VHH binders against MKRN2 opposite strand protein (MKRN2OS). Designs and how they scored, part 20

Target 1, 223 residues: MKRN2 opposite strand protein (MKRN2OS), of Homo sapiens (Human) (h3bpm6)
Amino acid sequence: MHCAEAGKALIKFNHCEKYIYSFSVPQCCPLCQQDLGSRKLEDAPVSIANPFTNGHQEKCSFLLRPTQGTFLREYDGRSDLHVGITNTNGVVYNYSAHGVQRDGEGWEESISIPLLQPNMYGMMEQWDKYLEDFSTSGAWLPHRYEDNHHNCYSYALTFINCVLMAEGRQQLDKGEFTEKYVVPRTRLASKFITLYRAIREHGFYVTDCPQQQAQPPEGGGLC
Key: E = the ipSAE of ESMFold2; O = the ipSAE of OpenDDE; V2 = 0.75 times the mean of E and O plus 0.25 times the DockQ between their complexes.

## First folded at step 14 (VHH; framework vhh_7b2m_4)

Design r3 (from s3 with A97R; at its last look DockQ between E and O 0.71; V2 from the best seeds 0.00; counts 0 for: pae E 2.7 > 2)
Fold by OpenDDE, look of step 14:
Parts: C-alpha cells; structure tokens; sequence
Structure r3 (fold): chain B 223 residues (1-223), chain A 119 residues (1-119)
C-alpha cells in the first residue's frame, strides 16, 4: 500500500525582495536569517495549489499520468504520458496495447481536466453508458493499437469528440485539445515539480520578484 | 457583469445576406474563444462557427463557404457574416463564450437573435 504521500503543500512568501518557496514558513529567512514572525498582512504567505489530484476522485474527467513512475518522483519531462477518462464512480477507462482497461487504482497522482461540470446532470446520467458503449466497440481492440495514431490519447479524444458531437458541439483535433486544455495544465505541473524538487533538495527555492514595471510617467500633455 | 448581446437578426429572402453581431462586456474579450450556435424550432442547438482569441476560425460543414466569423477586439464584438442564406438556416442564433476549462463548458450565452430565411 504505497501511501501516496499527498504532495506537501507549497507556500510562497516575500522577503529580501525575493519570492521564497518552501513547504512551510520558516522561523527565519533563509537568505538574511531575520525572524519572519512579525509579518505584515501584505507579506502573508501564499499557498501554491498542488496541480496533481487523485484521478479516482475526479468524475467525468480527462486524466494524465506518467506511463512510469509519478510526476513528483520519477517524471523527467520526456517520458510518455498515459491518458484516461473517468466515469462517474472514478473508474479510469484507458486504452493500451492490452485493450481498454478499467482501472480502480493507479491514478492517484494525476493531472485532471474536468470534462463535465457538476450541473450537467443529464450528461452525467448518460456518461457511464456512453463510455462503456464506446469502450466495447471493436475499434479499441488490442490488436488495433498503434503507438502513433491509435493510442491512449486518440481513445480519449475520440470519446470526447463523440460526446461533443452528440451534444451538437464543436469537435476538437488533437492539436486544439492539447493546446487548450493539456498544455496549460502541464506547464503548471512542470513549474510545481521544479519547485517541489528544489525545495525537497535545498529546503527552499528563491526567485526574483517581478519588477513592477514602473508605469512610464504619464507624459504630461503639453497644453 | 459578463454579458453577451446578439443583434442583426431578421427576415431575409433565400440567397440574401445578414450580419450578426455579438457585443461582449464585463470581461477581457481578447482572451476568450467565442462561438456562434443556432437552434432551429424543435431541433437541438448546434455549433455554427468559432473564433479563437488569436483569430483562428472553424465552421460547421453546413455553413462552410457561406458564413464568416470575425472579431473586433477594440469593439469587444464578434460578427457572423451570413451569405447565401437558405431556409434551413432559419434559427435563433446564440453567441457563447467558452470557459477555457473544458470542451463542454460555455459559461456565458447571449439571449439569441432570430434569423428567418424565407424561401
């Protein structure tokens, strides 16, 4: 039972004209060693949201996980990602060379893209049936698996597009879906991983505060 | 408050043209995808066209080559130029904002504008 170490929350605080990231607010600034106890409200630490979720708790969602290992531990940014679709009960439907699988576990550290909103009751009622009917199609048999064009991603995207079409909505190609929904989340995840690993190794991570670009002086209108 | 307001609908003869407008307010217009939908009587609402924040356009097969979607970010307005109109194009046309979080989520809709094409 690998207790999925719930990824430690990250915090960001300002000191020494820098942003400092850590798992918790230290008693003293790691840069100048000053006591951080008397903080102004303006210097309150900000919690950095964990971009990873337990995929089995994410209903009607598109999920990404590393094919091997976890995002926080082993993922090197180059390894292949595996994708799946959750039903209303948190079962993850995914396609591989072994065919369509229905996972009740293994997605505890995933990037999630919620597909349905909680208020979409009608779609939610049909979601499991749609997903099962789709998944039992001969199109997704093991021998039809191809790494380049008939894979886990095409399975998930094809399902999404089938539902979009049924709802009279615009279908998405791979590029569109990736750009709109995957890339923003993977970028966020990447940043989080970088911070997390740096903090784990060094105890803290430091970045420059974005210089408030001095608004150029409002040029005095020559009357 | 976020608002989308459609205008430009009306009665037109087959083969005629209309230009619909969707005026947006209450948000950073330039950051959002905007969609035109239509709903004919007794039919499901269906997508007509979309335009990205960067101006990329996509059309349904039924309107491709006849309709043109465009946007003016300075005016916070999306347009749908409809040419060669057919009786089958008769519908209430809706403008929608995509939330950007899900392919299934349109967080704001206009009230719609009626387009009637008479044979």
Amino acid sequence: as target 1 above (223 residues)
Amino acid sequence: EVQLVESGGGLVQAGGSLRLSCAASGFTFSDYWVYWYRQAPGKQRVVVASISSGGRTKYSNSVKGRFTISRDNAKNTVYLQMNSLKPEDTAVYYCARESGYSPFEYDYWGQGTQVTVSS
Scores: ipSAE 0.800, ipTM 0.926, lowest interface PAE 0.6, mean pLDDT 93
Fold by ESMFold2, look of step 14:
Structure r3 (fold): chain B 223 residues (1-223), chain A 119 residues (1-119)
Amino acid sequence: as target 1 above (223 residues)
Amino acid sequence: EVQLVESGGGLVQAGGSLRLSCAASGFTFSDYWVYWYRQAPGKQRVVVASISSGGRTKYSNSVKGRFTISRDNAKNTVYLQMNSLKPEDTAVYYCARESGYSPFEYDYWGQGTQVTVSS
């Protein structure tokens, strides 16, 4: 019931001396039109990792989504990202100019950074209480919101740092957290978005196979 | 195979010094942040010092000014120079690598080296 896919999986297969990307193995090669029954492919198709997940299925995690729209449909790579923290039930706590929201929907296509680990059993039991108590403090009232220094990101990171301190861990400033955990994931997401949109628009995407000439062969034949 | 091996612990009188080493292998050492933790008897394991891949250091308040963390990327080694030691510094000291996946996950720990500071 709560299944909202973050987007289709992608595959890559080799045919006509090219890498061909698509959502599924087509009946016919889009380049040469040869029938592609499972016996026709030299190598099995390879799945391309999907960097997105349904954030409401992620517990105790830091989530990113575009402020407007979704990553795969509308995100242009330049627009602001919004962030939040899930409780143990997948409710996304997030801070904006409207105060702290507790979203049960809207984060179905998110980048997720898991926070709570299995060895933190005592913290798991208290996570929802700590997050709620943190969120009802006067620090996160709507009028306290400020775009640069008191925003959705600072809210989430301040909570994370409170938990890090309670666990005897080193706190992280925004630059450290972003560089280490966020940037690697957003770079993978950006590459995936580009590929996904090309396949959605044209049905497939083609690149040269390594060691191949720059002038790829033409497709031929009919299915 | 990732390995972290601590050495350099021992018994020292208050006011003395020790230098701990953490020898790393099985990964691209220069890419990772490395941490020294300690666990005193009956206490939780807590961070003492950290050093980023770029050499940025941080210290807990209890050791600032007395301990110095450093790294030698050519030797794949992290050091903890401990000066002006106090009995309160008595603990098992661990070297740890953070996973790069989650800020709460340390995916590799050394076996620890005992430091005992007598009064």
Scores: ipSAE 0.392, ipTM 0.705, lowest interface PAE 2.2, mean pLDDT 84
ESMFold2 (binder alone), look of step 14: mean pLDDT 81; pTM 0.811
ESMFold2, look of step 15: ipSAE 0.292; ipTM 0.574
ESMFold2 (binder alone), look of step 15: mean pLDDT 81; pTM 0.814
OpenDDE, look of step 15: ipSAE 0.770; ipTM 0.911

Design r4 (from s3 with E105L; at its last look DockQ between E and O 0.54; V2 from the best seeds 0.00; counts 0 for: pae E 2.9 > 2, grease 24.3 > 24.2, SAP .749 > .668)
Fold by ESMFold2, look of step 14:
Structure r4 (fold): chain B 223 residues (1-223), chain A 119 residues (1-119)
Amino acid sequence: as target 1 above (223 residues)
Amino acid sequence: EVQLVESGGGLVQAGGSLRLSCAASGFTFSDYWVYWYRQAPGKQRVVVASISSGGRTKYSNSVKGRFTISRDNAKNTVYLQMNSLKPEDTAVYYCAAESGYSPFLYDYWGQGTQVTVSS
């Protein structure tokens, strides 16, 4: 089993009038070489929100991953994304040219959009059955797969719309779902990937403090 | 506490203008899709205008060309500029916000502001 990079921490701290990003607080400031013992920092380091999670630990959720490779290693921002829906046990139902797969692995570095809400307690007891029944219909046989209109995304969105209708809500088309729930998360992911790769390559990343210049770019925050 | 507060309603003669405001507290509008709904007497609430988190707008056919929705994220406020008002525009106008967190999350609603257009 390969370890997903989604578990690595990123931090931001302030030193030398710069924001410094790294995987951990280093012993010495990478700019001035001063000892950074935690009591000597002006402000406590801030954890950068990681947009990726282990999808197999996410119940009743819509997941995205790159079709090939991983977000942190290979994703270039233009490659196709694959999507799926988790059941209550973290099994990822996803549709491809091979039909509906029920993956117990492979989604350890995913973007997650939660679907189960507090007002849906009864739905949790039926979620696995409805997802399985939906998935065994003739609509999702392998030979019916089509890249543009009958694919992994349309499978997942059709299921979501069935649940929305059962809850008395209006359906969402692909454009609406993508703009409202996916794009904001992929924008944060893109900023995080850029930051992560710079730190991996150079050991740290630095931006200017707002006090002397324009606000630095920040992709993360505290939850 | 989470709250949406509408203001700017009132009585206006046909052909006149009003500007409605919707101010949010307890959450940030910048990540939300914001809607103006109206409910005429004896009818269901219907959406008349919406603005996405990115600023893209949509209008119902009955108000397109007359109403303009806009947002000022620095002030955490959304506006509805209503021009060329008609008696048919008489309604309670509600502001609503929908999160990009989950498609199943209930929208936030304001208490409404009355707009009355007289002939």
Scores: ipSAE 0.252, ipTM 0.607, lowest interface PAE 2.9, mean pLDDT 83
Fold by OpenDDE, look of step 14:
Structure r4 (fold): chain B 223 residues (1-223), chain A 119 residues (1-119)
Amino acid sequence: as target 1 above (223 residues)
Amino acid sequence: EVQLVESGGGLVQAGGSLRLSCAASGFTFSDYWVYWYRQAPGKQRVVVASISSGGRTKYSNSVKGRFTISRDNAKNTVYLQMNSLKPEDTAVYYCAAESGYSPFLYDYWGQGTQVTVSS
């Protein structure tokens, strides 16, 4: 039972005119070794939210995970992502060459996109039935699987579009859905992974503060 | 306070043009998808045009080639240029902004602006 190391929370704090990232606020600045105990309110550490969630806790959501490994450990940014849809009980419906699977585990580190809002009671009540009916259709049989056109992504997107259509909303093509919902989250995830791995390796990560670039040089008055 | 304000609606003759504006306050459009909807009397609200945060545009078939959606991030405004207007384009036009949080959620709606196209 590999205890999914609950992704340590990251923090950012300002010191030495730098942003310093770490898992926790150190007693001393890693750059100048000064005590960090007496901080001004303006220098309060900021928590960086973990972009990864337990997919089984994300109801009625679109999920992304690496096909192999985890985002924090093995994902190299090039590996294929697997996608799925959760029901109201956290079961992840996903499509592969083996057909539609219903996973009760394996999505503990996922990127999630909520599909239903908490106030969508009517749809939520029908969600599981709709998802099951959709999934048992002949369209998603194993022999129909194609890597490029009829895959895990098309399964999820087709389902989402069916729901959108039922709600009188505009359907999304793959590009639109990806741009709108997936790319922002994967970018965030990528940044987090970079920080997380750097901190894990070195204990901290340092970046420049953006505000220092904006002071135009005071034009020295040519006397 | 977050607000979307539509403007530029009015009465126009068939074949005429209007430019609608949707101005955001209290938030920045740059990270939002923006939609123009219209609702004709007794009809359902329908999407007319959309623009992504990256500037990708989409149009309904009914307005394709006549309407152009654009955004000015510096002015925090999205526009709908409407050319070759038809009586069938008569509706209340609404602006909506979506952060990309959920496919089923619009973050903000305007109050709408009336467009009337006379024969």
Scores: ipSAE 0.524, ipTM 0.776, lowest interface PAE 0.8, mean pLDDT 91
ESMFold2 (binder alone), look of step 14: mean pLDDT 82; pTM 0.821

Design r5 (from s3 with D31S S99T; at its last look DockQ between E and O 0.62; V2 from the best seeds 0.00; counts 0 for: pae E 2.4 > 2)
Fold by OpenDDE, look of step 14:
Structure r5 (fold): chain B 223 residues (1-223), chain A 119 residues (1-119)
Amino acid sequence: as target 1 above (223 residues)
Amino acid sequence: EVQLVESGGGLVQAGGSLRLSCAASGFTFSSYWVYWYRQAPGKQRVVVASISSGGRTKYSNSVKGRFTISRDNAKNTVYLQMNSLKPEDTAVYYCAAETGYSPFEYDYWGQGTQVTVSS
């Protein structure tokens, strides 16, 4: 039972005119070794939210995970992502060469996109039935699986579009859905992974403060 | 307070043009997908045009080639240029903004602006 190391929370704090990222606020600045105990409110550490969630806790959501490994450990940014849809009980419906699977585990570190809002009671009540009916259709049999056009992504997107249509909303193509919902979250995840790995390796990560670039050089008055 | 305000609607003759504006206050459009909807009397509200945060545009078939959606981030405004207007384009036009958090909800709606196209 590999205890999914709940991704350590990241924090950001300012010191030495830099942003410093770490898992916790150190006693001393890693750059100048000054004591960080007496911080001004302006220098309060900011928590960086973990973009990864336990997919089984995300109801009625679209989920992304690496096909192999985890985002924080093994994901190299090039590996294939597997996608799924959760029901109201956290079971993840996903499509592969083996057909539609119903996973009760394995999605503990996922990127999630909520599909239903909490106030959508009517749809939520029908969600599980709709998802099951959709999944048991002959369209998603194992022999129909094709890597390029009839895959885990098309399964999820087709289902989403069925729901959108039922709600009188415009359907989304793959590009639109990806741009709108997937890319922003994967970018965030990528940044987080970079920070997380750097901190894990070095204990901290340092970046420049953006505000220092915006002072245009005071135009020296040519006398 | 966050608000979307539509303007530019009015009465126009068939074949005429209007430019609708959707101005955001209390938030910045730059990170939002923006949609123009219209609702004709007794009909359902339908999407007319959309623009992504990156500037990708989409149009309904009924307005394709006649309408143009654009955004000015400096003015925090999205526009709908409507050319070659037809009586069938008569509707209340609404602006909506979405951050992309959920496919089923828009974050903000305007109050709408009336467009009337006379024969």
Scores: ipSAE 0.377, ipTM 0.717, lowest interface PAE 1.0, mean pLDDT 90
Fold by ESMFold2, look of step 14:
Structure r5 (fold): chain B 223 residues (1-223), chain A 119 residues (1-119)
Amino acid sequence: as target 1 above (223 residues)
Amino acid sequence: EVQLVESGGGLVQAGGSLRLSCAASGFTFSSYWVYWYRQAPGKQRVVVASISSGGRTKYSNSVKGRFTISRDNAKNTVYLQMNSLKPEDTAVYYCAAETGYSPFEYDYWGQGTQVTVSS
């Protein structure tokens, strides 16, 4: 049974003066081998939010995925990302050299930037129509695709700017949109991928606890 | 809940300088993009400068080289240093902030501070 769920949740707990990351609280501490099951840990485990979601459950959102493979398994941080826009049913509209695709699958592990807000009721009713009309225009035919200036990203951003204008908002250029909304999420995703892979490979990951109290330097001077 | 308070406006002669401040309460600027807008009489409100959460700055062409935006996260304050002021810089200046969650998310706004440049 093929399930398109995003990866496992992560937790962090304190033991042996370390932060220990894992998929679940283990039976024994991986550092000191003490049984952890008889009492609560000194501090309650903290859940680490998964930056990935099933894009087909995201309505009216900008999605990113690796062009090849998945974030958690294959993404190396350098390879191309593909982007698209979901309609109200989770169908992902995306532009490539093959024209506009309307994907019902393949985006199950995506970074999502929500577009529709609760106060946009009129836009929700018109979203699917606007997205479809936009997508069937001659601007997005397969032969017009160009890697640098007329690609998946420009398709998605042009649609977003049409919606912004319809809502009385200012347009965003590519640099502004990327720096504001995309880069912070891809940085968080990179950190999560590194941690997730370490836990998958080794069962856990360990870091030092940061000091909670400042330590003054030793008194220094000349005598 | 969230409040932005501008200060430092006033009357100045052409060629002079002013420094505007935007102080936040109810949240911490360190994770926010902060903008200075201005609105001249009878005109639309426009962005003149921005500073990202990481400190990267951007300026409109009309103020580039004359205005400098900066942030002091310890004081939870963003500044706009305005040098070589011209009469065309006369406007109400507004501070705005956003988290970068969504391009359609509500921006937080201050009430504005008047800058008047005479000559």
Scores: ipSAE 0.334, ipTM 0.642, lowest interface PAE 2.4, mean pLDDT 83
ESMFold2 (binder alone), look of step 14: mean pLDDT 81; pTM 0.813

Design r6 (from s3 with S60Y; at its last look DockQ between E and O 0.55; V2 from the best seeds 0.48)
Fold by ESMFold2, look of step 14:
Structure r6 (fold): chain B 223 residues (1-223), chain A 119 residues (1-119)
Amino acid sequence: as target 1 above (223 residues)
Amino acid sequence: EVQLVESGGGLVQAGGSLRLSCAASGFTFSDYWVYWYRQAPGKQRVVVASISSGGRTKYYNSVKGRFTISRDNAKNTVYLQMNSLKPEDTAVYYCAAESGYSPFEYDYWGQGTQVTVSS
């Protein structure tokens, strides 16, 4: 049940002049073995932002998941990512070689980019209709699917651009959308995956004090 | 209140230089992608340079090699250094800030600063 894993909190605390990452403040420091009771830490522990969410609870959002498996268990940073758009009920519209799918499950560990904003009230009433009409057009039939130029990513971005145009906004090309909205989130996800797996395997993860950080690998390609 | 204020425009002879500033108040630029646009009289507004939240720069068309965008996060300010100015650079220059939160979130825009390059 990878959804339960995605909900588990991670923390960072400072001891022995190192940053120590764990699921909770341990009874003893894993480096020096000193008792860490409630008065032993110099600085309060901080929570690590969880980059994953249950995509079926996200309305009107762009979602990313690994094409195979899950982020926390299986994602190696190199495998392709699959993308989709949620409607107002958390149904994930996504395009593949089988045409447009309307998934009620399978996206429980997703990276989410919210699309609909509060100041777009009129669009909320139209979102499900726009997404359905867009999805039933001849452009997204199964035989039109092509891995490099007419795929899950181009489907989602084309819909986003249709809504941007309806809102009087400039369209985004794939490179700009990816660099601005996707890459920062996949970098955070990659760091979180590294921490989570190290903590699960070793009980904790340790890095240097604020002047230096190791950078985890970047996420894999899209569709 | 969130504001972007451009400054540093003016009249300059061809071949000269100007340095535009875009100062933010009510939010921090460090989380934002900042764009410089220009709009010449009777023309559409076009992007000339951008700088990402991480400091990656891009330049568009005829300004490559002449303009430099930079940011000073301590001063919450983004700059556009414009060298070797030409009469075709005459325009109102606008600063815009866009967050990476959502493509549908509205941009913040400054009021613009006039740059006039005499032949």
Scores: ipSAE 0.455, ipTM 0.711, lowest interface PAE 1.7, mean pLDDT 84
Fold by OpenDDE, look of step 14:
Structure r6 (fold): chain B 223 residues (1-223), chain A 119 residues (1-119)
Amino acid sequence: as target 1 above (223 residues)
Amino acid sequence: EVQLVESGGGLVQAGGSLRLSCAASGFTFSDYWVYWYRQAPGKQRVVVASISSGGRTKYYNSVKGRFTISRDNAKNTVYLQMNSLKPEDTAVYYCAAESGYSPFEYDYWGQGTQVTVSS
């Protein structure tokens, strides 16, 4: 039972004209060793949200996870991602060379994209049936699996597009879906991973504060 | 208050041009996908153009080569340049903004602007 170490929350605080990231606010600044106890409200630490979620708690969602390992531990940014769709009960439907799988576990550290809004009651009531009917189609048999064009991503995207069509919405190609929904979240995840790993290794991570672009001096009008 | 306001519609002769504007208030377009839709009388609303937050454009429904979608982030405005207008382009044109959180929701819609192309 690998206790999915619930990813420690990250915090960011300002000191020494730097942003300092850590799992918690230290008593002393790691840079100058000054006591951080007397903080101004303006220097309050900011919590950095964990971009990862338990996929089995995300209803009617598109999920991403590493094919091997976890985002926080083993993911090197180059390994393939596996994708799936959750039903209303948190079962993850996903397609591989073994066919469509229905996972009740294994997605505890995932990137999630909500597909249905909470107010879409009618669709939500039909979601599980749609997903099951879709998944039992002969289109998604194991022998039809192809890494390049008939894979886990095409399975998920095809299902999403079926739902979009049923709702009278424009379908999305792979590029559109990726750019719109996947890339922003994976970028966020990547940043989080970098910070998390650095903090885990060194205890803290330091970045430069964005220099307030000094307003160029109002050029004195040559009278 | 968050609002999208379309402008630039009107009456134009076939072969003419119009430039529609969609101005956002209360939020910044820079992080949003923006869509132009049109709805002709008695017809369904259909997408005509889209622009991503990164500036990638897509055109739909036979407007390619005639219409150009663009964005000015400094003005918080998205434009639809419409050239070589045809009577079949007559519709109410709507602007929609999507944050990219869900495939099934547009975050904001404008009230629309009427475009009428006379033969």
Scores: ipSAE 0.449, ipTM 0.756, lowest interface PAE 0.9, mean pLDDT 91
ESMFold2 (binder alone), look of step 14: mean pLDDT 80; pTM 0.813

## First folded at step 15 (VHH; framework vhh_7b2m_4)

Design k1 (from r3 with V34M; at its last look DockQ between E and O 0.79; V2 from the best seeds 0.00; counts 0 for: pae E 2.9 > 2, grease 24.5 > 24.2)
Fold by OpenDDE, look of step 15:
Order: C-alpha cells, then structure tokens, then sequence
Structure k1 (fold): chain B 223 residues (1-223), chain A 119 residues (1-119)
C-alpha cells in the first residue's frame, strides 16, 4: 500500500472515455487493464497540485488547519478550523482561550493564504515587529477570548486590517475576507480531500468526461 | 497585455465636480475588483473607493457621500464620480486591479490622472 506522502500531487489521466485519478500513472488502466505505456499525446496526464502546505515554510501568511487531526485523515468538513499568522521565520501566531501562542510546529498540513509577496520588502521588514506588538496588546489576553466574536479568526483578521490601514489600504470585514480568500481555497481543498481519500481507499477514482455530455446526438439525416 | 488608463482629471473649483474614467484592457474585466487610489503631494497613496465584480462598493470616510464608484463591464471601464470637491481632494488619482490572491496585492496600476481643486 504505497502510503502516498501527504504532500504529493495527484494525477489525472483520460482512458476508457473517463477521467481517472490516481497517486501515479499506473502501468495498466484500472478499468480495462490495457497497457497505458502507449498513450497518445492527447491523453497526457495532468498533475493536480496538493493544496496543503507546511505552514511553517509559509512566510507572512494566513493559515488554516483543523482544530483536531489533519485535513487528509480526520477532517469531516464540519469541524472547526483554527487560524494563524506566520512571521518571516515560519512561527505561527494564533489566538485561543490560552492567549496568543507562538507555534514552531503543529501546522505542517495547512491551507495557506500568502499575505505578502516576495517583492514587498518594506512590509516584510516590519512584519515581525508589527505582529509581535499586536500580539502583546492587552486586547488578546486569555480572559478576553470568546468563541463567537473574539477568537482565532478575529485575531488574524484584526491584525491584517491593522496592517492594511497602516499601508493606506482598504480594510476587510469577516465576510469579505472569507469570500475572497478563504472560500476559494477551502473549496479546492475539499475537492482534493475527496479525491485523495477515494484513491487511498480504492487505488483510483473515476469521473465522467464533461465533453462527452455536450455532444448532442448527431441527428440522423433523414434519408 | 494588461492595461489601465485613467482619464478625466483636471482643474476644478471647490464645490465642483469631475468624473474620472479608467479604461481596462487585456483581461476579463468583469472578474476583478477595481479600486481608486489617490496620492496627494508628500503623502502616502490611500484608497478612495472600491467596487466588486458584482457591483458592491466601499468608500473611504473622507469621500463618503461625495464620491461614487461605478463600473461598466461592457465597456471595460470603472468610473469615479466626484462631487462637492474640496481642496483636500487635490491628488493624483490611480486606478488599480486587485489580484484576488492577497489583500495586499494589486497587480496592475494605471499611470494616474491629476485632479486639482482650487479654493
């Protein structure tokens, strides 16, 4: 059982008029058992990138992880997500009932939203100071934690908005941030999880090719 | 190639009105959030207004009730209607496209158009 390392991409290829997903291209088609070594260029495999990253390798990023377990193994799509902000060294600042934590580990399988681009040198130089100064504020003491409005998400979003404001940029509410940056990535993650788990269980996953549905039946020419 | 070209700037008296336009090309305009920024002499560039792909708008407090951002997707153009102009509104106005990947990333900017409001 090739335990596909959690960081590996999936492969999509076309055979038997189906899309077949697997961890790697098999020697034989799992449907018809034909040798796949002689595939036409039209059927070149497509790599599906793993949407999960090691959060500690993601600088100046917004991170999402399950509160319990991992996305690929235990996450059921309904469990609460924990969020954090990385500094330039991959330390993850996050807020809970225990206060602000600075994690050097535990975020190895995360959804990442890069906040700063590599070319944003000025902001990057100040990022760690801003994050530390923000995090040491009395606003984020443990006794002020509330699940509904003063939580890990509000911590991260408030920090982002503080930096946006300092840069003369527009601030975002929770809904806007979620819609723009979180939802697209979590949707992608959900699809990947579904494929990954199916492949893990069965060795492959099969879907219909969308193009085959669009061919209207060639209207039989009335001779 | 992606291009943003601002127009409509000029000299106007206090209390007057201007309408800025930003013509976009080289991308699917309807899919992107568009922004107006301004930069006064010796000051930082600051956001003025934004409009979503669906037409949701936001304004800075300094321009609320006076400025209106709008878009015409058929013309690939975003507008800034500026009414009740004040000397403090004197700035170079820039059109920008949000990348959609980060709150901090604007991947394309126009060259700007000068707005001068005389007292």
Amino acid sequence: as target 1 above (223 residues)
Amino acid sequence: EVQLVESGGGLVQAGGSLRLSCAASGFTFSDYWMYWYRQAPGKQRVVVASISSGGRTKYSNSVKGRFTISRDNAKNTVYLQMNSLKPEDTAVYYCARESGYSPFEYDYWGQGTQVTVSS
Scores: ipSAE 0.705, ipTM 0.883, lowest interface PAE 0.6, mean pLDDT 92
Fold by ESMFold2, look of step 15:
Structure k1 (fold): chain B 223 residues (1-223), chain A 119 residues (1-119)
Amino acid sequence: as target 1 above (223 residues)
Amino acid sequence: EVQLVESGGGLVQAGGSLRLSCAASGFTFSDYWMYWYRQAPGKQRVVVASISSGGRTKYSNSVKGRFTISRDNAKNTVYLQMNSLKPEDTAVYYCARESGYSPFEYDYWGQGTQVTVSS
């Protein structure tokens, strides 16, 4: 069924001195063809956390998505990412050459950086107002858009910095915010995309176990 | 359990100096950004200075040129050297560690050390 393939979980298990990644534990080991039962695996299979979420179900969060397409199906790792901020209803405010958009759809496969914590009740009540007031400022008109200094990222970060300042916290420049909060998440996402695509195309993905990193005489390879 | 313990506060006359220390435990100290905040009576807690894991420093405008933040990763300690103190610097000073996950997430805080600057 189409739905099952679109959202499958990933697992890792150990067999034949390799880590094997797949959507589920197969009937037979894909390397040696030995029958696999729950008792024949050296270690129990481990679930691999999905780094993507439906951004429209995220409140008060910084979201990333590919500008074109989706992470799992189309993203090549080099294309620009588009960013936005959700309000309390999952509407994604984002700035482009067309001005500030308030998207109710299109962010269903996003990386999310939560901004407000549950015990920030007062800010939660004000969030939608602050975000809307910020967004209707003349600073974010379409003709002010500029690729390097006045873009989707600067829009989102400027809002975040206004809130940080109001809370007495240190503001962050683009490099600091990206290094601290964005890169760790995109690094995990990149690894997940690699696994997901390999499994979808070949049925599994294989790496060497650290404790058994001896290569065969012919140089070996991942299979 | 993350613990931050401030020390070195006290009473000082205007123009004087104090050095605050913050002993940290319960985490890999060298991986985290560290902060000094202060809270004057009746006011919100505000950042005074920060130092990144790589040693980069930032200061609020009110203390720049007078205060110096530093860290000793071998001793798991953050320092705040405060020179040319003013009565406006009177506050409880808190050491804080960044959340590491979210920019608005609450930092871990010490119990604070009182600094009082007399005119």
Scores: ipSAE 0.303, ipTM 0.654, lowest interface PAE 2.9, mean pLDDT 84
ESMFold2 (binder alone), look of step 15: mean pLDDT 83; pTM 0.835

